# Ledger of designs, part 1: VH-VL binders against Probable ABC transporter phosphonate/phosphite binding protein PhnD2 (phnD2)

No score or structure here was measured in a lab: all are predicted.

Target 1, 264 residues: Probable ABC transporter phosphonate/phosphite binding protein PhnD2 (phnD2), of Prochlorococcus marinus (a3pdp9)
Amino acid sequence: SADPDKLIVALIPDENAATVIQDNQGLKDYLTEAFDKEIELVVTTDYSSMIEAARNDRLDLAYFGPLSYVLAKAVSDIEPFAARIKGGTKTYNSCIIGNTKKGVTSFDDIKGTTFALGDPASTSSRLFPELTLAENGLTKGKDFQGVFLGSHDAVALAVQNGNAQAGGMACPILKSLKKKGVIDPSKVTTIAQSSPIPQYPWTMRSTLSPELKEKIRFTFLDLDSDKVLKPFNADGFASITDSDYDGIRKAGKLLGLDLSKFVK
Unless a header shows other numbers, all headers, positions and changes below count from the first letter of the chain; Kabat numbers aren't used for antibody chains.
F, E and O are the ipSAE of ESMFold2-Fast, ESMFold2 and OpenDDE, as the mean of both directions, binder to target and target to binder. V2 is 0.75 times the mean of E and O plus 0.25 times the DockQ between their complexes.
[cut] stands for letters that were removed.
The coordinates of atoms that the task and the answers printed are left out; those that the model quotes come from them. Centres of patches stay.

## First folded at step 10 (VH-VL)

Design j10 (from j1 with heavy chain S31N; framework fv_acimtamig)
Fold by ESMFold2-Fast, scan of step 10:
Structure j10 (fold): chain C 264 residues (1-264), chain A 121 residues (1-121), chain B 106 residues (1-106)
Amino acid sequence: as target 1 above (264 residues)
Amino acid sequence: QVQLVQSGAEVKKPGESLKVSCKASGYTFTNYYMHWVRQAPGQGLEWMGIIYPSGGDTSYAQKFQGRVTMTRDTSTSTVYMELSSLRSEDTAVYYCARSPWYTSGYAFDIWGQGTLVTVSS
Amino acid sequence: SYVLTQPSSVSVAPGQTATISCGGHNIGSKRVHWYQQRPGQSPVLVIYYDSDRPSGIPERFSGSNSGNTATLTISGTQAMDEADYYCQVWDSSSYVFGGGTKLTVL
């Protein structure tokens, strides 16, 4: 129905499921009160599963990464409405990291190594790292071996432990893992930071009633709860549009990504 | 740390060509669009065009089509703007400015210091 | 060709609120950016995407965009805010700047 009694809210698995669920309990509580509806949080096993769920109209609200959003938008009736804002910006950066003990501190040191990647549909843990390396004369499969580990925290740990010599991930997630003591700053070197990437879009199913869509939009844009915003490291949420992700579409084409590999 | 440094002031005669450089530092050159904007004395800002440094693709404002050429050298992180068939009306301060390549229509967050070009006989 | 219209000048007393308008047909459907330019200096981005503020820009700067008018608002205006202000949009194939507004703080 256009105005369901329960809203299914999907969250991209950019870290392990336990962390994602824990970080979003404040949001769940807030939305339950704001909408006077049951809120069900869903964390899929990978980015492709979330895209498939959106394609099959199973999700009412979905918090995608930029590339996974672009992929989902091509096959789903969804619309973006808000993204986190911090210090006046709706952007974040991708980091290329190296294992300090193995001497990986520059692009040249990546040649001949294993490079850790997150999910294949990740922007900051796949798309931007591969583009940045290509811009620096390093081609995946020729100059280094890429290994998909599925999440940003898995990439960080693999690089720290030396299971991969280098890797790519979201800079904000790396910072969070360092603050929590999961990553030792002395063991991992940041080799490069990307240009700004548009923040993860909150999206809603387009077939929800106009009244409910308006309520959802304003609930997020008016949100100022510390309990909800601190896990997002945000001052609030700000309005976004689909065209904010056109550069991500271009990046996907430059890397030669096959859309069909993400959607069946 | 992020900086755009432009070439120095020039004096040209009508009919000559102008070539201004803009050297980028402190960021990954190929991850940002570069724009050229000019400002005639006492007048407003006028957008001239855009270049994508990674691929070299360009797009120019209609007013400058046929007279402007934008190029880049990735080895020196430098963008060039060449304007041909100069007229006295081309007297202006010429600015380079960057925008993130990931979205069309993003704002110009970093600007060069400007290059004053005087076209007179 | 798309056209943005700004008043040529606006005057306010120190501590008062200054409002600078930027008119354009259905400008509310576009994303508006605002630049501050002091004499002899390069423009500085003060508001982007209608209402977002870059790091380092004081909270007294705010923006809105609806219908046919975008507005830059400067609350508690200070002498240092005296400058030319330009609005800007992307329209299909090009960037368009407004004519600029000279803000005088006296």
Scores: ipSAE 0.000, ipTM 0.409, lowest interface PAE 14.3, mean pLDDT 88

Design j11 (from j1 with heavy chain Y33W; framework fv_acimtamig)
Fold by ESMFold2-Fast, scan of step 10:
Structure j11 (fold): chain C 264 residues (1-264), chain A 121 residues (1-121), chain B 106 residues (1-106)
Amino acid sequence: as target 1 above (264 residues)
Amino acid sequence: QVQLVQSGAEVKKPGESLKVSCKASGYTFTSYWMHWVRQAPGQGLEWMGIIYPSGGDTSYAQKFQGRVTMTRDTSTSTVYMELSSLRSEDTAVYYCARSPWYTSGYAFDIWGQGTLVTVSS
Amino acid sequence: SYVLTQPSSVSVAPGQTATISCGGHNIGSKRVHWYQQRPGQSPVLVIYYDSDRPSGIPERFSGSNSGNTATLTISGTQAMDEADYYCQVWDSSSYVFGGGTKLTVL
């Protein structure tokens, strides 16, 4: 079992790397003090790179999205321990958005358009948007063209600027971008919201010592620092288990995803 | 076997509150969403809202926003629907029904037996 | 708000084919579900995603959906098929039901 002097903490690149790293500086400072260890924050280029890093035991803590977690769990010795909670809930929604000026305000308007998607291993900017569109009679490659832009903020900006006419992304990220003034609410219409999705899981390498794993778990569960929680838009973190992600496994199979193709 | 079993019929007066329960069995409670649908006598089906048992998140039809509340108890695999400020027009059979967790447009594959609520003075 | 339109009633003789329409603007772009409700009973899902049958539903039930009309078709209609039938779609943020069609089999 391992008790390293430095913990490598990976963060899913759901937005540009600079924003992700900046938003998590408070967490880094908090963990450095709590564990009396060096904390290194890492953001990979894409979701599959983070899955591969986990597979090769290079990450001590990893903040995955739901689908990327399911993919990593299948090939890595990791365990989930906490997810953010706000207003008593541990779920979030995926949004389908359209460019208002280009008249994309309903599912019918998506036919013949370019639809912006995030990373291929994203739940709320790929898996759920594609399922929602299929449920409404719209098939990628037949009724619309999908383009993978790699991150949720890239999707939002492409739709706002008209480089894509519609797109799919996490509703909380859209809300954050609107509050920051990055996205103008008058230029982007929310066409639909998905059913709730389990929140991003914090995971740890299972080969860490039992003492360190318990310390990590309770450090997150006891966390009430406004500085740390504000970027996550969270009241705190609450306990989760692997079975909380079984619905994501079913969704991936329903869309026909070959999950093995996401691991390098 | 998969079942949704609802609480029994109720008679209420205008201005009172209604609370109906729906107990799930035979499946993983948190892997399916729960909907509430009502049907007034001789009328069609009307969707009231959805509750997500895993997180407790809710979304209500605009017509019921502000007077409906949906909750759940994961330890008993039970969902609840409370409707306040009852009027005679709220006389209806109230159904719970499940749909798969991972999609927003899926069909309601299993329904409860319904709870008849009569609102009269 | 999205509206689904169904005929109030349809009558057929036993063994004949019954067709129940569900009209909606560009409904062919949506996934349509159909429910059967016998008097005093809960609705039963008979067709989902336009044309798929749940396990246990007879092959005589079929569905289609194109343009502005979705259709539930019951071939070789039997007395037991006498019921109210409702179509349903998901539209943006809510589920929408049609007004229902009473199928009478003599």
Scores: ipSAE 0.005, ipTM 0.459, lowest interface PAE 12.6, mean pLDDT 88

Design j12 (from j1 with heavy chain Y33D; framework fv_acimtamig)
Fold by ESMFold2-Fast, scan of step 10:
Structure j12 (fold): chain C 264 residues (1-264), chain A 121 residues (1-121), chain B 106 residues (1-106)
Amino acid sequence: as target 1 above (264 residues)
Amino acid sequence: QVQLVQSGAEVKKPGESLKVSCKASGYTFTSYDMHWVRQAPGQGLEWMGIIYPSGGDTSYAQKFQGRVTMTRDTSTSTVYMELSSLRSEDTAVYYCARSPWYTSGYAFDIWGQGTLVTVSS
Amino acid sequence: SYVLTQPSSVSVAPGQTATISCGGHNIGSKRVHWYQQRPGQSPVLVIYYDSDRPSGIPERFSGSNSGNTATLTISGTQAMDEADYYCQVWDSSSYVFGGGTKLTVL
């Protein structure tokens, strides 16, 4: 079992890397003090790179999205331990958005358009948008064309600018971009919100020492620092387990996802 | 609305096994930790372990490791605690208690009514 | 293993302030919870996270935690407050309860 002097903390690139790193500086400072260890924040180039890093036992802590976690768990010795809480819930929603000027305000308006998607291994910017559209009679490649832009902020901007007529992304990220003035609410319409999705899991590699694993778990659960929590728009973190993500596993199978497409 | 209802009192002989149930209602069962705490007659509270109902993962106090097993049934929102190789000193009231998702601490906000278990020969 | 120390008993007259201590090494760095248990009843959470009060708990209950001692304070103590009181913390691998304090209102 491992008790390294430096902890590598990986974050998925759900937005551009500079934003992700900036938003997590408070967390880095907090963990440095709590563990009395060097903390290295890493943002991988894409979700598949994070899955590969976990598979090769290179990450001590990893903040995955739900689908990328499920994919990583299948090939890595990792375990989930905490997820953000906001307003008493450990869930969030995926949003389907349309460009207002292009007249995309309903599901029927998506037919024949270019639909912006984030990373192929994203839950709220790929998996749930595609499933929601299919449930409404719209099939990717037949009724609309999908384009993978790699991140949620890229999806929002493409829809706002009309480079894609519609897109799918995390509702909390859309809300954040609107508050920051990056997205103009008058230019982007929310067409639909998905059913609840379990929040992004914080995970640790299982080969860390039992004492360090417990210390990590409860350092997050005891976290009440506004400096750390405000960038997450969170009241704090709560316990989670692997089976909280069984619904994501089912959704992935329904979409016909092949692990080899995400890790090669 | 939120409540935990435990199974009824038990009388056991040394060497037998005990299985107590705790049925949850009024909240999302899989979103909260569930603990078992016991109290011997005239004594204080003693933590036995925790189960995470969503995955079924468990962690037990060292004193009970090897004798206690915690399980859950998500379809009935019920948690079970089984204690084997009973001894007279296992005579106690056994409580289930819910741990909310509080990030600054680990308070048990809702408790079952308790199950009295008497182990006598 | 971590140990929480409480006085076995505390006595106060009705209307007076009761204070119940919970001693532990560096307990001020931990989150302390307090439970009230009346005879024959299940414990009830009265203070969590050192000083927060659950919905339904009277304002006369308050808590503090610093250094090596956490304290539960009950102002204007009433006969109905007569009970056993337990402090609790999480420590690395387990939840630890204090031995309990019997509060007598006489």
Scores: ipSAE 0.000, ipTM 0.396, lowest interface PAE 17.0, mean pLDDT 87

Design j13 (from j1 with heavy chain S31K; framework fv_acimtamig)
Fold by ESMFold2-Fast, scan of step 10:
Structure j13 (fold): chain C 264 residues (1-264), chain A 121 residues (1-121), chain B 106 residues (1-106)
Amino acid sequence: as target 1 above (264 residues)
Amino acid sequence: QVQLVQSGAEVKKPGESLKVSCKASGYTFTKYYMHWVRQAPGQGLEWMGIIYPSGGDTSYAQKFQGRVTMTRDTSTSTVYMELSSLRSEDTAVYYCARSPWYTSGYAFDIWGQGTLVTVSS
Amino acid sequence: SYVLTQPSSVSVAPGQTATISCGGHNIGSKRVHWYQQRPGQSPVLVIYYDSDRPSGIPERFSGSNSGNTATLTISGTQAMDEADYYCQVWDSSSYVFGGGTKLTVL
């Protein structure tokens, strides 16, 4: 079992890397003090790169999205231990959005359009948007063209400027972009919100020593620092288990996504 | 076997509040959405809203927004629906029904037996 | 608000084929579910995702969905099929039910 002097902490690139790293400096400081260890924050160029880093035992802590987590769990010795909690809930929603000026305000308006998607391994910016559209009679490649833009902020901007007529992304990220003035609410219409999705899991390498794993778990569960929690828009972190992500596994199969053949 | 058992019939006065329960058994409570649907005497089915039992997140039909509240207790596998400011038009049979949580467009495969609520002065 | 339109009643003789329509703007682009409700009983899912049958539902129940009309078809209609039938779709942020059709078998 391992007790390294430096912990490598990976953060999913759901927005541009500079923003993700900057937003998590408070977390880095908190973990450095709590563990009395060097903390290295890592943001990979895409979701599959983070999955491969986990597969090769390169990550000590990893903050995955739900789908990227279930993909990584299938090929890595990792375990989930905490997820953000806000107002008593550990879930979030995926939003389907349309360009207001182009008149995309309903599912019917998406037919024949270009639909912006995030990373192929994204839950709220790929899996749930495609499932929601399919269940409303709209199939990617047949009824609309999907384009993968790699991140949620890229999707929001593409829809706002009309490079895509519609798109799918995490509702909390859309709300954040509106609050920051990056997205103008008058230019982007929310067409639909998905069913609740289990929040992003914090995971740890299973081969860490039992003493260190327990310390990591308690450090996150006891976290109440506003500086650290503000970027997560959270009251804190609460315990989770692998079975909390079984619905994501079912969603992948329902869409016909072959999780064993995930693109790297 | 999967079962949804609702609380018993109620008689209420206009202006009062209603709280109906729906107890789930025979499946993992936190893996399925729960919906509330009502049916006024001799009328059709009307969707009221949805709750995700794992996280407690809710979404309500526009008509009931501000009057309805859905909650759950994971320790007893029970969902609750509260409706405030009751009117005679709220007289109906109230049903709970489940759907798979991984999608928002799935069908309601299991239904409770219904709870008759009569609102009269 | 999205609206689903069903005929209020349909009558058929035993053994004949009953068809119940569900009209909606561009409903063929949506997934339609059908419920059977006998007097004093809870609804029962008989068709989901346009044409799929749950286990335990007889093969004489079938569905289709195209353009502006979805259809529930009951072949060889029996007295026990006498009930109210409701169509349902998910429309962006809510579930919408049709007004219901009373099927009479005489």
Scores: ipSAE 0.000, ipTM 0.439, lowest interface PAE 15.0, mean pLDDT 88

Design j14 (from j1 with heavy chain I50E; framework fv_acimtamig)
Fold by ESMFold2-Fast, scan of step 10:
Structure j14 (fold): chain C 264 residues (1-264), chain A 121 residues (1-121), chain B 106 residues (1-106)
Amino acid sequence: as target 1 above (264 residues)
Amino acid sequence: QVQLVQSGAEVKKPGESLKVSCKASGYTFTSYYMHWVRQAPGQGLEWMGEIYPSGGDTSYAQKFQGRVTMTRDTSTSTVYMELSSLRSEDTAVYYCARSPWYTSGYAFDIWGQGTLVTVSS
Amino acid sequence: SYVLTQPSSVSVAPGQTATISCGGHNIGSKRVHWYQQRPGQSPVLVIYYDSDRPSGIPERFSGSNSGNTATLTISGTQAMDEADYYCQVWDSSSYVFGGGTKLTVL
């Protein structure tokens, strides 16, 4: 119950499930040894499913995106404890991208197009792209049509292949896809980058024993294994608090999102 | 098409053990929890526990802890529920039912046909 | 342990609206599922996650959940809707069923 023999570790499906699971095998091995417990990595079909799993107390550890965390925190007994740090910063940016061949290289070119979005509960592939476009006079449903594709890699591929003329996604994921050769830089233009977004929070369910919670916190904060950190593109993990995500709560309200529609 | 097919009716004596099977077909067996629910004659539904077929992990209702054991055989896509130290009040129809692996608390969308178990001397 | 309370029986005339309640402390914070069971048959999921309908379930079936009461509503009730109805929630570590309501049509 408070100190289970197996820990269920959920990872947000910001890319396809096979990629997410493969990238985190090093983390699974590390945690298995550190806690002397069985570790089960789980990836849900979408962001809302992971929020519901947290609401039902089925996740011991969960690596959320910022908005999905805020949504889960409103309906679950979870607490944030760590986020990745690189070059001294715990933030990242959202990118607005356009198909180069279709001539989408500026905000004005987005008018009348299909704009690819990730999951509805995504910060960098939904919330911040829509906010950035609105700040530049472009409203979803009025100036362009949005289509939800579910993940960041799906957005990038749709824009590259011209199935959507523009889209929004996490800049670090775009950079990774370009480095891997999945995205051709000549086919996709970065039109804009958002203001800084707080990094994905690691969370734990609050009903775990105090002893286990402290062990989890310090295991992540002391983590310096290159094998484990490389998939996160991180120097380490640093402490965070719930108030670090107040900006996300404000951004959601500014966009008029009904946060209650994602969870009961 | 998705189906859950359970083993046939059984008659047991007090103190014996019961083992009921539930064979799944038409979907990826390891992607869904399997639950066991019983119903005594003229009574309501009672959840007994669940098993996650991929790892074999189980969770049992408090009332049945110490008496119930759930197992699976991935080669035949079959889940088993074993109940020991049978009493007359264990007379019931036993159902298996599935829910998706990624969410606790999801509804049971597909149910087996039920297995009638009678416990009498 | 968490307890769900349903009325033992509800009676309606054909064509009228039947409402079946499911009471639980702060049940509006949980997600409620509803099952229909005809005599000698397995339960059938008719509403999940408070108000969603599975494929094949008529639009006559609807659900709501707020505060301390969840409700299953059957509009234009037909003879074939006569059955026992059970509500269900997940409570941290266990599924909990209501005691069931026998719906009589006529």
Scores: ipSAE 0.000, ipTM 0.395, lowest interface PAE 17.6, mean pLDDT 88

Design j15 (from j1 with heavy chain S59D; framework fv_acimtamig)
Fold by ESMFold2-Fast, scan of step 10:
Structure j15 (fold): chain C 264 residues (1-264), chain A 121 residues (1-121), chain B 106 residues (1-106)
Amino acid sequence: as target 1 above (264 residues)
Amino acid sequence: QVQLVQSGAEVKKPGESLKVSCKASGYTFTSYYMHWVRQAPGQGLEWMGIIYPSGGDTDYAQKFQGRVTMTRDTSTSTVYMELSSLRSEDTAVYYCARSPWYTSGYAFDIWGQGTLVTVSS
Amino acid sequence: SYVLTQPSSVSVAPGQTATISCGGHNIGSKRVHWYQQRPGQSPVLVIYYDSDRPSGIPERFSGSNSGNTATLTISGTQAMDEADYYCQVWDSSSYVFGGGTKLTVL
């Protein structure tokens, strides 16, 4: 079992790489001190690349989205151990948004439009938006055209700028972009919020030594520093298990996702 | 604890209208589909339609289109099914049933206790 | 409209394996759900998405789906399994139930 001197920590590219890296500097410093090890932060080009890196045992810790985790778990020897808590829950929501000036303020207004989607393996910027639209009688390719922009911030900006008339993304990321002044609340309307989604899982490769795995789990669950937690929009971390993501597996199967297209 | 509680048994005359309620508790009402399914005495299950509680949109089975109306009240977490122009063939137990789109997909994982409706002259 | 065909009845002795078929054109391309209904009670989901079990459903319940036939299998059948069983699929614009199979355990 492995106890490396350097831990490679991968972060899902749910926003541009510079933002993801900057927001996680506090965590890097905390983990460096806690483990007495070198910490290397890695942000892959897309969600599929991170899944492939996990498959090839190149990652010690990986912060996946729910769907990308389910996809990675099917082909990798990884285990989930913690998820962030916010507002007393370990769930979050997906938002469907519309461009206010283009008059997209309801589901009916999405018909005939271009709908912005994040990464194909995203839960809140692909899977849940498509299911929510189907739930409301709107099918991708039939009632609207989907365009994959790769990240949540790209979706928000495309909708704000009118390059897409509507889109789907994580509600917490939208809120963050509004607080930062990147998104003007008057230009973007929230049409709907999804059912609760399990928070992004922190995972570790199963081949790490039992002693190191316990130390990693404890380090996250005992984290109470606002300096580290604020960039994650988190109050703390709570224990999770693989079965917490069974709902995501069923949602993916319902949407008809071909799992083989995400992993090579 | 997730529950669906339906209104009590009804006796109706041909030509009248029926309105059955189904009150949801123990989960986020607007995050799940709600279906209505009926079962005539000694017969099988028959799907009537679906309501999307978040937006209020509905889709009805062809057989019931024009006679059935499904509505909801988000403040009371209640769905309603109205069936008009009743005939004796509408005698059945009427069920509401939930389908969680992010867990069991379109499978009906929680069912109400059923409402017996008897249509007789 | 899509049609699902089930045998009207299946009889097994306690401890035997019961198999209930659900026939439909190209049903293997669809997701099949199975419900158990005891007399006077509401249906209970026992298998969803062809072969998955809800929490609380015994492991002796299993499912498969390929080609034109989906199958519900109950191993080590018990008296309490005596019920009507219904298969179900979504077909483009509607949910379709099979006619139901009465399982008798004697």
Scores: ipSAE 0.000, ipTM 0.402, lowest interface PAE 15.3, mean pLDDT 87

Design j16 (from j1 with heavy chain S59Y; framework fv_acimtamig)
Fold by ESMFold2-Fast, scan of step 10:
Structure j16 (fold): chain C 264 residues (1-264), chain A 121 residues (1-121), chain B 106 residues (1-106)
Amino acid sequence: as target 1 above (264 residues)
Amino acid sequence: QVQLVQSGAEVKKPGESLKVSCKASGYTFTSYYMHWVRQAPGQGLEWMGIIYPSGGDTYYAQKFQGRVTMTRDTSTSTVYMELSSLRSEDTAVYYCARSPWYTSGYAFDIWGQGTLVTVSS
Amino acid sequence: SYVLTQPSSVSVAPGQTATISCGGHNIGSKRVHWYQQRPGQSPVLVIYYDSDRPSGIPERFSGSNSGNTATLTISGTQAMDEADYYCQVWDSSSYVFGGGTKLTVL
């Protein structure tokens, strides 16, 4: 339906599902009131499952990471419409981190180690870390062993606990985990921080009515409720377009990513 | 052809502010990072920072934090670099240069012609 | 802060092979870029990612990078190659340039 009575809203599992669902209850309440519709939040097991759900036209709204969005857009009838603003910007950074006790404080120290990666379709926990390491002469499978742990919080915990000596993740998620006391700053060293990455896009299926699509877009752009924005670590939302993600497409090609690895 | 064209030479006094422009043409302005690099007379190259033209986000070298501001105007495909509280040590040629925006650490493939800034009383 | 060390000058006769070194702790694990700067001109990228040549750069230019030293090699050096050469890496959170090497072709 172009104007469904219930909107299915999918959230990328960049952290454990319980945290993602809990952090988005305020958004659910806000959208329920704004649209006068039932809102169902869904969190898939992994990024590829969310891409498949979009491909099968099962999602009305979807909050992707940059790479998972690019992958979903190639096989789905979806369009991006908003990204979070923080400190006047709509970008974020990827962090490479090392275990302090194991002496991993530089790129050189990563050679011969186990490097924790998030989901294979993650931008800041897979794509950018792998390209950054390659640019610094470190190749996965040759100079270090990569292990996919599925989420950013899993990467941070593995590095802190020494189950991996180094890892890659979103810098904002690392900061959040440190603020919450989940990660001890004395146990984890930030080795490198990437250049700016475009923020996670909010997307909608293109087959929604033009009237509903415009209402959704402006509902996000006009959002100024601290109750809703605080859990997103956002000051608001800004308009975005598909071309904002062209650089992610180029990065994926450089790493040799094949869409078939994420859909089948 | 791909070009970066910078504003003309300037003479400034200590304590003043500098604003240099760099106009891009021949490519999609928002698809590449823009860097600022300076070179004091007879000295080497020094990286100052980077701007992401699509979002306007910036990242500065620690030495220049608090004194440098980078901005852009997407309607004119122009980036700007402002440096405040000028001193004689800021006398240099200032270059803009582009890199692919998809990863950190990429090479600077196209450079502007440079802007000579002389700071003297 | 990461430091790249280059010799201040290298002198070669026309037709000889010029070798310019760029020293850095474990630089072989980094991707090195090289720039040529002729007097009064902007830098020009001559080698990127240790050994790749941009379109338009002569085959005489080559690069290597291993251990603690990256090297720019110019075979059959010509008068037009006389310039300052800078190596560059990205280290953690910043671009770092070497101090530059003046190549003299006499």
Scores: ipSAE 0.005, ipTM 0.493, lowest interface PAE 12.1, mean pLDDT 88

